VH-VL binders against Calcium homeostasis endoplasmic reticulum protein (CHERP). Designs and how they scored, part 30

Target 1, 141 residues: Calcium homeostasis endoplasmic reticulum protein (CHERP), of Homo sapiens (Human) (q8iwx8r149to289)
Amino acid sequence: ETQLDMNEFDNLLQPIIDTCTKDAISAGKNWMFSNAKSPPHCELMAGHLRNRITADGAHFELRLHLIYLINDVLHHCQRKQARELLAALQKVVVPIYCTSFLAVEEDKQQKIARLLQLWEKNGYFDDSIIQQLQSPALGLG
Below, E stands for the ipSAE of ESMFold2; O stands for the ipSAE of OpenDDE; V2 stands for 0.75 times the mean of E and O plus 0.25 times the DockQ between their complexes.

## First folded at step 16 (VH-VL; framework fv_ozuriftamab)

Design z85 (from z74 with heavy chain E105D; at its last look DockQ between E and O 0.89; V2 from the best seeds 0.84)
Fold by ESMFold2, look of step 16:
Structure z85 (fold): chain C 141 residues (1-141), chain A 121 residues (1-121), chain B 106 residues (1-106)
Amino acid sequence: as target 1 above (141 residues)
Amino acid sequence: EVQLVQSGAEVKKPGESLRISCKGSGYTFTSYYIHWVRQAPGQGLEWMGGINPSGGTTGYNQKFKGRVTISADKSISTAYLQWSSLKASDTAMYYCARDFWEGYDEYFDYWGQGTLVTVSS
Amino acid sequence: AIQLTQSPSSLSASVGDRVTITCSATEQVNYLYWYLQKPGQSPQLLIYDASNRATGVPDRFSGSGSGTDFTLKISRVEAEDVGVYYCQQWDDYPLTFGQGTKVEIK
């Protein structure tokens, strides 16, 4: 129905990537909820995050900080019962998590693995998705 | 190290104004929210609100909105809790707490020592 | 606002006892915390995100649970564990605490 302003989205993502403050995360989240007008809008936003995070040469800090945004959005989707945005994120979370996990050494992997424990506890994903996240090489396979 | 040092105990009468303070040291003050938590005598803990000292953005528990003002002076690394007109029911211990946030980890990592406010005629 | 109810409201334990405190929420809570307020002191964080011990907290303290039901356990209570224990949620504002559980050592 209406195209999304991806330049505006990226302008909000850049402070998250660069400095990753709680307020920057909140601004990105608020933009996503304001633009979650239909399933195609939700899929455009989720796909954009996937593309940014999984791009060849993306630095770990970019990946991590945008995953922090996704984590906050997942929480608020659950609280607000925002089914369409949640579903869109569920469709992209496996490549996002698994690419980021496999791209780094052991100490950074532990930080990312703790996030998976949180996601499992909070019930954001069904067992099939969780199993793929728990086996990152298989999740990307 | 990181410290939150609050102003001293206060004895006031109903209708008087009051401002209590919470001075942060040992860290970059503008990088962390400061929250206020109240504990009436013999009662539990109650969140009142918080402030981002970087831009002055505040959030309040609706129960206290309009009753108190939360502010900060980042030039002296100090947060404030202020009443324009105290009530006897404002008698409580008041704590400030620092909001640590990193990604998905968030918690109150440091607390002030508390400021006892007694309001009686 | 999300309401948290603790049980029991108070208990008396001997040194070495196992202590269990529960916290029930009126809706799902993803971010649950436990604090101890020792007599005459400020609250101190024990557990964050339901099960993670804060820095310097002994391993006799453990947290568990998800959804609406959470538990704090002290495997072998010590004299210094006296005080009031509070659960707290950070899912939605206003932040709320449970009413407290007073633990006394006999």
Scores: ipSAE 0.789, ipTM 0.910, lowest interface PAE 0.9, mean pLDDT 93
Fold by OpenDDE, look of step 16:
Parts: C-alpha cells; structure tokens; sequence
Structure z85 (fold): chain C 141 residues (1-141), chain A 121 residues (1-121), chain B 106 residues (1-106)
C-alpha cells in the first residue's frame, strides 16, 4: 500500500488557506480523491483536516477555507459514490464544525451555519450527525 | 459597478473565422471565471465553456470542444470566444457571464449584453 | 449530463395571478438556480441555491425544492415579470439549463 505524502497534502492546503480559489479547492479535492485508495488513507486525510482546522489558534479563514474544501469533497463523494471518504469525513465533521463555529463571533458564525444548512439539505450526513451539528455547544466533549 | 461589455454583432459566412470579446470592468478580472453561454434563435441557453483568466485554465462543454476556443487577456480584462471555421448552426446570441463563487454557492451573477453572430451563405 | 426539464414550456397569466414553474432533474441536484431573461435582455439571476432570492429580487419570487424537483413561484405576477425563466444546475459539468418557461401577461 502506497503511503500518503502528507507534506504534499499540506502544500495543497496552503493555497486554499491563503487564497481560497476555485482552482486551489479543486486541486485539493482532486488530490484527496486520487489518494482515497483505502479506508485508512481516507481516515488519515480526514484526520489531518480535523487536526489543522481544530488546532488552537487557527485563524477563522483557515478553518472556513478548509471547510469549503470539505464541502466540495462531500459533494463529489455523493456524486461519485465515494463511501469510504464520506465515512471518514463524517467521523471528523462534528469537531470541525463545532470548534469553528464556537470560536468566532455571530457574524462569522453565519458563514459556518450556512454550511450546515447545505449539508442538511444535501443529505451528506445521517441524522445523528446533523443533530450534533445543530447544537455546537453540545457537540464538543 | 461590475460590467461585462461584449463586442458588436457579427455577420459571417460559413468557413470564416471569428473571435468575439467580453471585457470586464468594475472588479478584479482575474478573480472570477468567465463563461460563455449561447442562445440559438428562439432557443434556450446552452453553456459552452469557461476560463479562469488568472491562469488561463479552460473548461468546455464537450459539444463545443474542438470547435471553439476560449481565451483571455488579463492585461486588458478581456475574455474571448473564437471559431476557426464557422458553420450556419453557429448562428446565435452569445453571452459571457461572470462566475461568482464563495465556498459553496456558485452562479452567474453578471452577464454581458450579448453578441449576435449570424452565419449565412 | 444532468438534464433539467421545466414545466410548463409557456404560460399566460393576468397581473396579480399566482405563477408556478417547475424544474425536474434527471438526478439529484444540490445547486439549483433560476434566471429570468426579459425580452431583448440578458439573463439575470433570480434565485440561488434553490430558495434564496438574489439581491434586488422582489419577495413575490420564491424558490423551493430539493433532490430532483424544484419550483419557482411568483405570488402576484406583474407586467415586468414577462420573459423566459430558466433553471440551471451547477452540480456537474457540463453546466445545463432547463429549456425555459415563457411567461406572458394577458
């Protein structure tokens, strides 16, 4: 089994964090899908995103932009029936969302909350996950 | 004010080449994709393709791939749609449209006024 | 390609009437938009993400739906609402539009 190059992943995440362009998001997404070869790889990628997003002191923009990547990946997981990657993201989405939501003021919370609305509408996650996302204060711990 | 201004109407014959233009203003041209959408007489809207003016990356509707070329000159904030050899079936109104994208939503928020291309013998 | 089929293809209404236009997709669509092309004009965005009115769009316009079925409603149609309405998806490439619904006023 080929090992994931997490440095390569980080090199793709940096432009997403810094610029948040469609091309940057697309590049990150494509890399994730090209490396989603096994459940462990999927979990490794998802876990890495979680760690980056939930890290203490992470900027709101870093969190938001990487969640945009996750949003794009979720959409394509649904379309391409990428169940393993979707499952991996489902395992980390609650701490990602809740941490990001609770770390910012109300005006910025709205941008995060919009994603929840989309995720619920699009059916990316099961009801139990959605319920946790709807109560960010309870979602952590 | 954001504006997309397209070149004027064209009357051509089959086999002729043509390039029409779409100039953006009132915003950072390289920050938004530009798409081309055509509308044959009395027909609906049809997506042809798009370009990222920043790097020149293009995407095409397979229906038009190989028949048209989408390009951009960011130095003058202009996108182009060109044919090497026009057909009568290329007769249509051609619109350029700006691609708004913000993480999740993506839509055409601004449109050019359209360029009418008539191809007839 | 994702196909979008609108119904009806055309309708004629009186000022003040309620107008309903539907858009059906061949597969699930998460990103659905509505545009209006008034006579002699370029298309303009009305609704984004199925149910959100674009800036400047009157509240008589509303969008709803999910999955494969979407609806645009005009609660009380006005003369200025004449034109062709298009649904459009941005879930997958190629981007596609519905065939359009022509709205006329009696």
Amino acid sequence: as target 1 above (141 residues)
Amino acid sequence: EVQLVQSGAEVKKPGESLRISCKGSGYTFTSYYIHWVRQAPGQGLEWMGGINPSGGTTGYNQKFKGRVTISADKSISTAYLQWSSLKASDTAMYYCARDFWEGYDEYFDYWGQGTLVTVSS
Amino acid sequence: AIQLTQSPSSLSASVGDRVTITCSATEQVNYLYWYLQKPGQSPQLLIYDASNRATGVPDRFSGSGSGTDFTLKISRVEAEDVGVYYCQQWDDYPLTFGQGTKVEIK
Scores: ipSAE 0.865, ipTM 0.943, lowest interface PAE 0.6, mean pLDDT 96
ESMFold2 (binder alone), look of step 16: mean pLDDT 93; pTM 0.945

Design z86 (from z74 with heavy chain S31N; at its last look DockQ between E and O 0.93; V2 from the best seeds 0.87)
Fold by OpenDDE, look of step 16:
Structure z86 (fold): chain C 141 residues (1-141), chain A 121 residues (1-121), chain B 106 residues (1-106)
Amino acid sequence: as target 1 above (141 residues)
Amino acid sequence: EVQLVQSGAEVKKPGESLRISCKGSGYTFTNYYIHWVRQAPGQGLEWMGGINPSGGTTGYNQKFKGRVTISADKSISTAYLQWSSLKASDTAMYYCARDFWEGYEEYFDYWGQGTLVTVSS
Amino acid sequence: AIQLTQSPSSLSASVGDRVTITCSATEQVNYLYWYLQKPGQSPQLLIYDASNRATGVPDRFSGSGSGTDFTLKISRVEAEDVGVYYCQQWDDYPLTFGQGTKVEIK
């Protein structure tokens, strides 16, 4: 099994972080799907996103923009029935969401909370995950 | 104020070429995709394709792919829809629309006034 | 392509009436929009993401639904609401619209 080039991944994440363009998000998404070859690869990508987003001192924009990527990936996982990648993201979404939510003030929390509403509506995650996301303070506990 | 202003009505014959335009103003043109939507007489809306004016990347409805070309000139904030050879069935109102995108939100927020294209022998 | 079918295709209502328009998709749709095209005008956004009113849209308009079934409601229709309403999906390309619902006032 070939190893993922995480530097390549980071190179795609950087423009997402810096500019947050539709094309940048799309490029990141496409790379993730092209490299979702096995459960370990999926978990590696998901874990990497988690690490970047939940890192101490990470800026709100970095977190938000990468969550936008995750949102786009979730949507396409559902459409393409990419179950392994979806499962991998499900394992990391709680710390990603909760950390991002709790790190900012109410005005920015609202923007993140809208994502939760979308995720719930679209059925991306199990109910148990949604419940954890609905209580961010408890979600990290 | 954000505006999309389209070129005037066109009357053409089958086989003729045509390019219609959509000029954006009141915003950074290169930050938003422009899409084209047509509406045949008395019919509904049909998505034709779109373009990222920044890099020129285009996407097409397969129904129209090969028959139309979507392009943009960012220097004058203008998007184009063109035919090399018109058909009578191309008779329609053509709208350009701005693609608002912000992460998890995306929609057509502004529309041009439309360009009526009539193709008849 | 995802197909969207609206019901009804046309309706006539009196001012103050409640109007309901439905949109059915051939598969699950996460990103559903409603547009109004008034006579002689370009389409204008009413609802995005199934239930969010666009800026400037009166609160008499409401959107609901998920999965494959969506609804646009006008609580009290006004004369200015005359036109053709379209649902539209942005889940997959090509982007597609419903066939439209013509709303007239008696």
Scores: ipSAE 0.900, ipTM 0.953, lowest interface PAE 0.6, mean pLDDT 96
Fold by ESMFold2, look of step 16:
Structure z86 (fold): chain C 141 residues (1-141), chain A 121 residues (1-121), chain B 106 residues (1-106)
Amino acid sequence: as target 1 above (141 residues)
Amino acid sequence: EVQLVQSGAEVKKPGESLRISCKGSGYTFTNYYIHWVRQAPGQGLEWMGGINPSGGTTGYNQKFKGRVTISADKSISTAYLQWSSLKASDTAMYYCARDFWEGYEEYFDYWGQGTLVTVSS
Amino acid sequence: AIQLTQSPSSLSASVGDRVTITCSATEQVNYLYWYLQKPGQSPQLLIYDASNRATGVPDRFSGSGSGTDFTLKISRVEAEDVGVYYCQQWDDYPLTFGQGTKVEIK
């Protein structure tokens, strides 16, 4: 049985949502790596982040700050060659990014689009995923 | 206006102790890490370590661990770099730098003017 | 630790020349920076994340590259551009700098 303490995860996510400090991001990332025990564990964590970010009532700060967490996790997955956690995030990044991009007006969209340019440069995703991220309405459809 | 103002130049003998300072102003001191970077005469830049002034958590480059102590006094917005026993090889310029972080962007945005430490008999 | 090697170690340029400096890393770097240290001054940030100019940096400075190979270019060098240029990485601790590239104006 694949089990994760989602209350513990949410307790670490809340400071990221509220204040989004570098130390809060690091704590959330460290928890995710400590709990990345198997592919199903990785998929539960990634799915939880997707569910929180894509929820209809999620406000922009929650979405943005949790995307910042995902950005830090992607970087460290690449450095540590954590293939299973990376793959789990790759499965959910399109709805996460596209929902967040489409929910806001141009100036906030530009901030999110700047992050996509960084992800493209850093090579976290293949061309198919990048193309979906670059066309957010098609990426959700 | 954000400023980092460092203490003045020092001329010391081997074996002496020394603490140099970096005072931050124009911002909330506890919101930013402060790092120390050294530059030996005629040489390049070398990261020594940093501190989160909020809780006092430090990180060190292994090369300098045990040779220096990084600390901060948040009540006066000041970070410190300290040696208990200087060596001639500690002769260098020492800079403090503020660690700006916002989501996916991080860089040293402000630097102190440098403190020249000369250790000579 | 991630090691950064710059090329050339030094160069001499005339005002108006195009200057190119390279930085090579021993492993992939996602967060690459360029600094200028003018004579007698503290380092100042020029470029962050490989290609983004810091506030107030003239557009004659540009950065490019990804992976292990990065480039700083000055399209038309000015007399005020003298100094030592450093690349720096923030992918992993300890943070490291390149050995520097000394730029002189003749």
Scores: ipSAE 0.791, ipTM 0.909, lowest interface PAE 0.9, mean pLDDT 93
ESMFold2 (binder alone), look of step 16: mean pLDDT 93; pTM 0.946

## First folded at step 17 (VH-VL; framework fv_ozuriftamab)

Design z87 (from z83 with heavy chain G50A; at its last look DockQ between E and O 0.94; V2 from the best seeds 0.87)
Fold by OpenDDE, look of step 17:
Structure z87 (fold): chain C 141 residues (1-141), chain A 121 residues (1-121), chain B 106 residues (1-106)
Amino acid sequence: as target 1 above (141 residues)
Amino acid sequence: EVQLVQSGAEVKKPGESLRISCKGSGYTFTSYYIHWVRQAPGQGLEWMGAINPSGGTTGYNQKFKGRVTISADKSISTAYLQWSSLKASDTAMYYCARDFWEGYEEYFDYWGQGTLVTVSS
Amino acid sequence: AIQLTQSPSSLSASVGDRVTITCSATEQVNYLYWYLQKPGQSPQLLIYDASNRATGVPDRFSGSGSGTDFTLKISRVEAEDVGVYYCLQWDDYPLTFGQGTKVEIK
């Protein structure tokens, strides 16, 4: 099995982080789907995003923009029945969301919380995950 | 103030070429996609396609692909919709719309006033 | 393409009446919008993401729904609410609109 090039992934993530454009998000999404060839690859990509987002000292904009990517990927997974990639993202969404939420002030938390509402409405995650996301302080415990 | 101003009404014959325009002002033109939506007389809205003025990347509704061309001149903040050969069925009101996008939020927030195109023999 | 079907196609109401418009999708839709096109005007955004009122939209307008079924409600319709209402999906390309619901005032 061919190993993913995480440097290539990072090269696509950087424009997302810096500019947060639709095209940048789309490019990242397309790359992820083109490389979602096996469960291990999916988990590797999801894990990489988790590591980048939850890294100590990561800026809110980095976290938010990459979460935008995740949101777009989740939507696409649902439409394309990409179960493996969806499953991989479900494994990392709690620490991603909770860390990002707890790291910022209330005004920014609201931005993240709106995303949770969207995720609930769209049915991306099961109830157990949603419950964890609804209580970020407990979600990391 | 954000504005999209479209070119004036057109009266054409079948087989003629046409290019209509949509000029953006009051915002950074290259930061927002421009979409085209048509409305035949007495009918509903129909999405035709879109362009990213920054790089010129376009997307089309397959129904119109090959018959229309969407382009943009970012130097004058203008998007275009053009036909090489018009048909009577192209008679419609044509709207341009700005695509607001911010993460998980996206919608048409501003519209042009519309350009009426009438094609008849 | 995702198809959206609105109901009713037209209605006539009195000022102050409650108005309900529905939009049904052929498949799950996550990003549903409502637009109003007043007579002789361009469409204008009313609701985004099924239930969020756009800036400047009166609170008499409300959107609800998820999955395949969505609803736009006007709690007390006013004369200025006359026009054609469209639902729009942005889940997949091509973007598609409902056929429209014409609202008139008696």
Scores: ipSAE 0.898, ipTM 0.952, lowest interface PAE 0.6, mean pLDDT 96
Fold by ESMFold2, look of step 17:
Structure z87 (fold): chain C 141 residues (1-141), chain A 121 residues (1-121), chain B 106 residues (1-106)
Amino acid sequence: as target 1 above (141 residues)
Amino acid sequence: EVQLVQSGAEVKKPGESLRISCKGSGYTFTSYYIHWVRQAPGQGLEWMGAINPSGGTTGYNQKFKGRVTISADKSISTAYLQWSSLKASDTAMYYCARDFWEGYEEYFDYWGQGTLVTVSS
Amino acid sequence: AIQLTQSPSSLSASVGDRVTITCSATEQVNYLYWYLQKPGQSPQLLIYDASNRATGVPDRFSGSGSGTDFTLKISRVEAEDVGVYYCLQWDDYPLTFGQGTKVEIK
């Protein structure tokens, strides 16, 4: 059964967006793992994050802070072998990263590019996904 | 300039209590976790635990849980490591360290000078 | 708990030598660090995230590796590089250090 309280999710996302503390990230991550009950649940959560981050009016801090959440979730998916949540995030990471990279000037692009280096090193994504992330304009095509 | 200044060396006997301190200055104390790391004489570094001074939330290495208490007084920007009953095996150098965190980067960026605790009868 | 094993446990080098220290983990580590503790001093950060030099660290220090195997290199060792080098993982609590590699200068 695919039931998720998206209002509860957004309530946990807001402190991440606003202040982005380590504890706020942890709370959002814990909610995601508690609700990752099936592939459809994972896809709904990942799709929600994609929609928030790629929204036309999203500010840089919203995008960056929610990408920080995704980074922490990717790490813990790998450690917990949470393959369904990892797969759901892998399906949405290209629009998330590429939209965020292209929406900012070069200084902020460097910060986002360093995150890609970390993702490559940590092995969260296959070569096909990494190639798309490395070419953001083509990755959105 | 960011600094972590620890309390002075201690010579104690087994069974005595002790609280050592780590005072942060030059930054917003409640914005950073403080960790404690021990080093027995001639030995390597060993993580003991950490505290978020903002809310007082702690985490412990299970090896030391129940043996020590980590606390903080944010009104004076100070973290503490405390024993209710010292053992000879508690003889070590104790460091505090500040946890820098920014999104996807995290590391110990500043360390206290260390507090030598000697426990002998 | 993730265990880190360093190699060698100790070494003696001449000024100008190339020094290589390895750190091997019992499972994948995404967040690996190198610290130097000079005699009588607190540890200091050299490398974070496997390969990034901390501010003020000379470029003769470099880090590399991923997964379970990591390397710290000193391209030309100097007398001031004496001390004990530790790797640290921050993937999972408890945080764990390697056992240390003592570097002496002859």
Scores: ipSAE 0.787, ipTM 0.912, lowest interface PAE 1.0, mean pLDDT 93
ESMFold2 (binder alone), look of step 17: mean pLDDT 94; pTM 0.954

Design z88 (from z83 with heavy chain T57S; at its last look DockQ between E and O 0.91; V2 from the best seeds 0.87)
Fold by OpenDDE, look of step 17:
Structure z88 (fold): chain C 141 residues (1-141), chain A 121 residues (1-121), chain B 106 residues (1-106)
Amino acid sequence: as target 1 above (141 residues)
Amino acid sequence: EVQLVQSGAEVKKPGESLRISCKGSGYTFTSYYIHWVRQAPGQGLEWMGGINPSGGSTGYNQKFKGRVTISADKSISTAYLQWSSLKASDTAMYYCARDFWEGYEEYFDYWGQGTLVTVSS
Amino acid sequence: AIQLTQSPSSLSASVGDRVTITCSATEQVNYLYWYLQKPGQSPQLLIYDASNRATGVPDRFSGSGSGTDFTLKISRVEAEDVGVYYCLQWDDYPLTFGQGTKVEIK
């Protein structure tokens, strides 16, 4: 099994973080799907996003923009029935969401909370995950 | 104020070439995709394709791919839709629309006034 | 391509009436929009993401639904609401519209 190039991934994530354009998000998404060759690869990518988003000192825009990527990937996973990548993201979405939500003030929390509404509506996650996302303070416990 | 202003009505014959335009103003033109939507007489709306004015990447509805070309000149904030050889079936109102995108939100927020193209022998 | 079918194709209502328009998709749709095209005008956004009113849209308009079935409601229709309503999906390319629902006032 070939090893993922996390530097290549980071090179795609940086434009997402800095510019947050549709093309940047699309490029990141496409890279993830092209490299979702095995469960370990999926988990590696998901874990990397988690680490970047939940890192101490990460600014809100970095977190939000990468969550935008995750949102697109989730949607694409659902449409293409990419179960392994979806499963990997389900394992990291709670700390990603909760950390991002709790790190900012109410005005920015609302923007993140809108994502939860979409995720719930779209059925990306099971009820147990949704419940954890609905209580961010407890979700990190 | 954001505006999309399209070129005037066209009357053409089958086989002729045509290029219509959509000029954006009141915003950063290269920051938003521009899409083209067709509406045949008395019919509904039909998505034709879109372009990222920044770089010129395009996407097409397969139905129109090969028959139309979408392009943009960012120096004058203008997007184009062109035919090399018109057909009578190309008779329609053509709208350009701005693609608003912000993370998980995306929609057509501004539309041109439309360009009526009539193709008849 | 995802197909959207609206119902009804046309309706006539009196001012003050409640109007309901449905949009059915051939598969699950996460990003559903409603547009209104008034006579002689370009389309304008009413609802995004199934249930969010666009800026400036009166509260008499409401959107609901998920999965494959969506609904646009006008609680009390006004004369200015005359036109053709379209649902649009942005889940996959090509983007596709419903066939439209013509709303007239008696």
Scores: ipSAE 0.902, ipTM 0.954, lowest interface PAE 0.6, mean pLDDT 96
Fold by ESMFold2, look of step 17:
Structure z88 (fold): chain C 141 residues (1-141), chain A 121 residues (1-121), chain B 106 residues (1-106)
Amino acid sequence: as target 1 above (141 residues)
Amino acid sequence: EVQLVQSGAEVKKPGESLRISCKGSGYTFTSYYIHWVRQAPGQGLEWMGGINPSGGSTGYNQKFKGRVTISADKSISTAYLQWSSLKASDTAMYYCARDFWEGYEEYFDYWGQGTLVTVSS
Amino acid sequence: AIQLTQSPSSLSASVGDRVTITCSATEQVNYLYWYLQKPGQSPQLLIYDASNRATGVPDRFSGSGSGTDFTLKISRVEAEDVGVYYCLQWDDYPLTFGQGTKVEIK
């Protein structure tokens, strides 16, 4: 059976949500890599982040700060060739990005859109995913 | 507004100890890493290491680990670079730089003016 | 450690010339920067994340590239652009700079 200490995960996510320091991001990322033992473990972590970020009424700062965590994890997955964690994040990135983009006004949308440019340049996602991210209303259905 | 002011030039002999400083002002000192970058005469830039002043955690370029100590005193918003025993090869300009970080953007946004360290017999 | 190699090592340009400097990495780099060190000064940021111009940097400076190959261009060089240009990677520690490209204005 797949076992993850989700209370421990949430305890690491809270400082990211609240203050979002470089060290808080690093701690969350390190936990995810230490617990990325199998594809089901990776899917549970990625699904948890999706659920927190896409929840009705989630504050923009919560969404943004957890997206920053995802960004750091994507980078390190690529460097470490952690294909299973990368694949799990690729499955959830469209609802995460598109929900967060559509929930805010133009000034905050620009910050999120700039992140997409970085993701495209760094090659984290195939063209199909990138196209969905570039068209947020279409990406959600 | 934001400034990093470094201690003055030093002339030392091999075997002597030295601590140089980098004082931050105009911002919350504990919110930003400070890095040290050296430049030997006529040479390029070389990253030495950095510190998170809030907890004192450090990271070092392996080339300098054990040869130098990076520290900070957050009560006076100051970072330090310290040698216990200088060598002639430590002759260089030393810069501190502030690590600006915001989620997915990170860069050295402010630099100290540099501290020239000359080590000769 | 990720090694960065710049080309050329030095160049001499006339005011108004287009200048191109390249930076090649030994492995994929996602976070590539360009810094300028003018004579007698501390380094200053020109470009972050390969193509984003830092605040106050004139639009004659542009960066491009991804993967292992990156380029800095100065569309119409000016006398004040003299100095040594460095690329920097922040993908993995230790942080590493290219060896520098010295630009002289004739």
Scores: ipSAE 0.807, ipTM 0.917, lowest interface PAE 0.9, mean pLDDT 94
ESMFold2 (binder alone), look of step 17: mean pLDDT 94; pTM 0.953

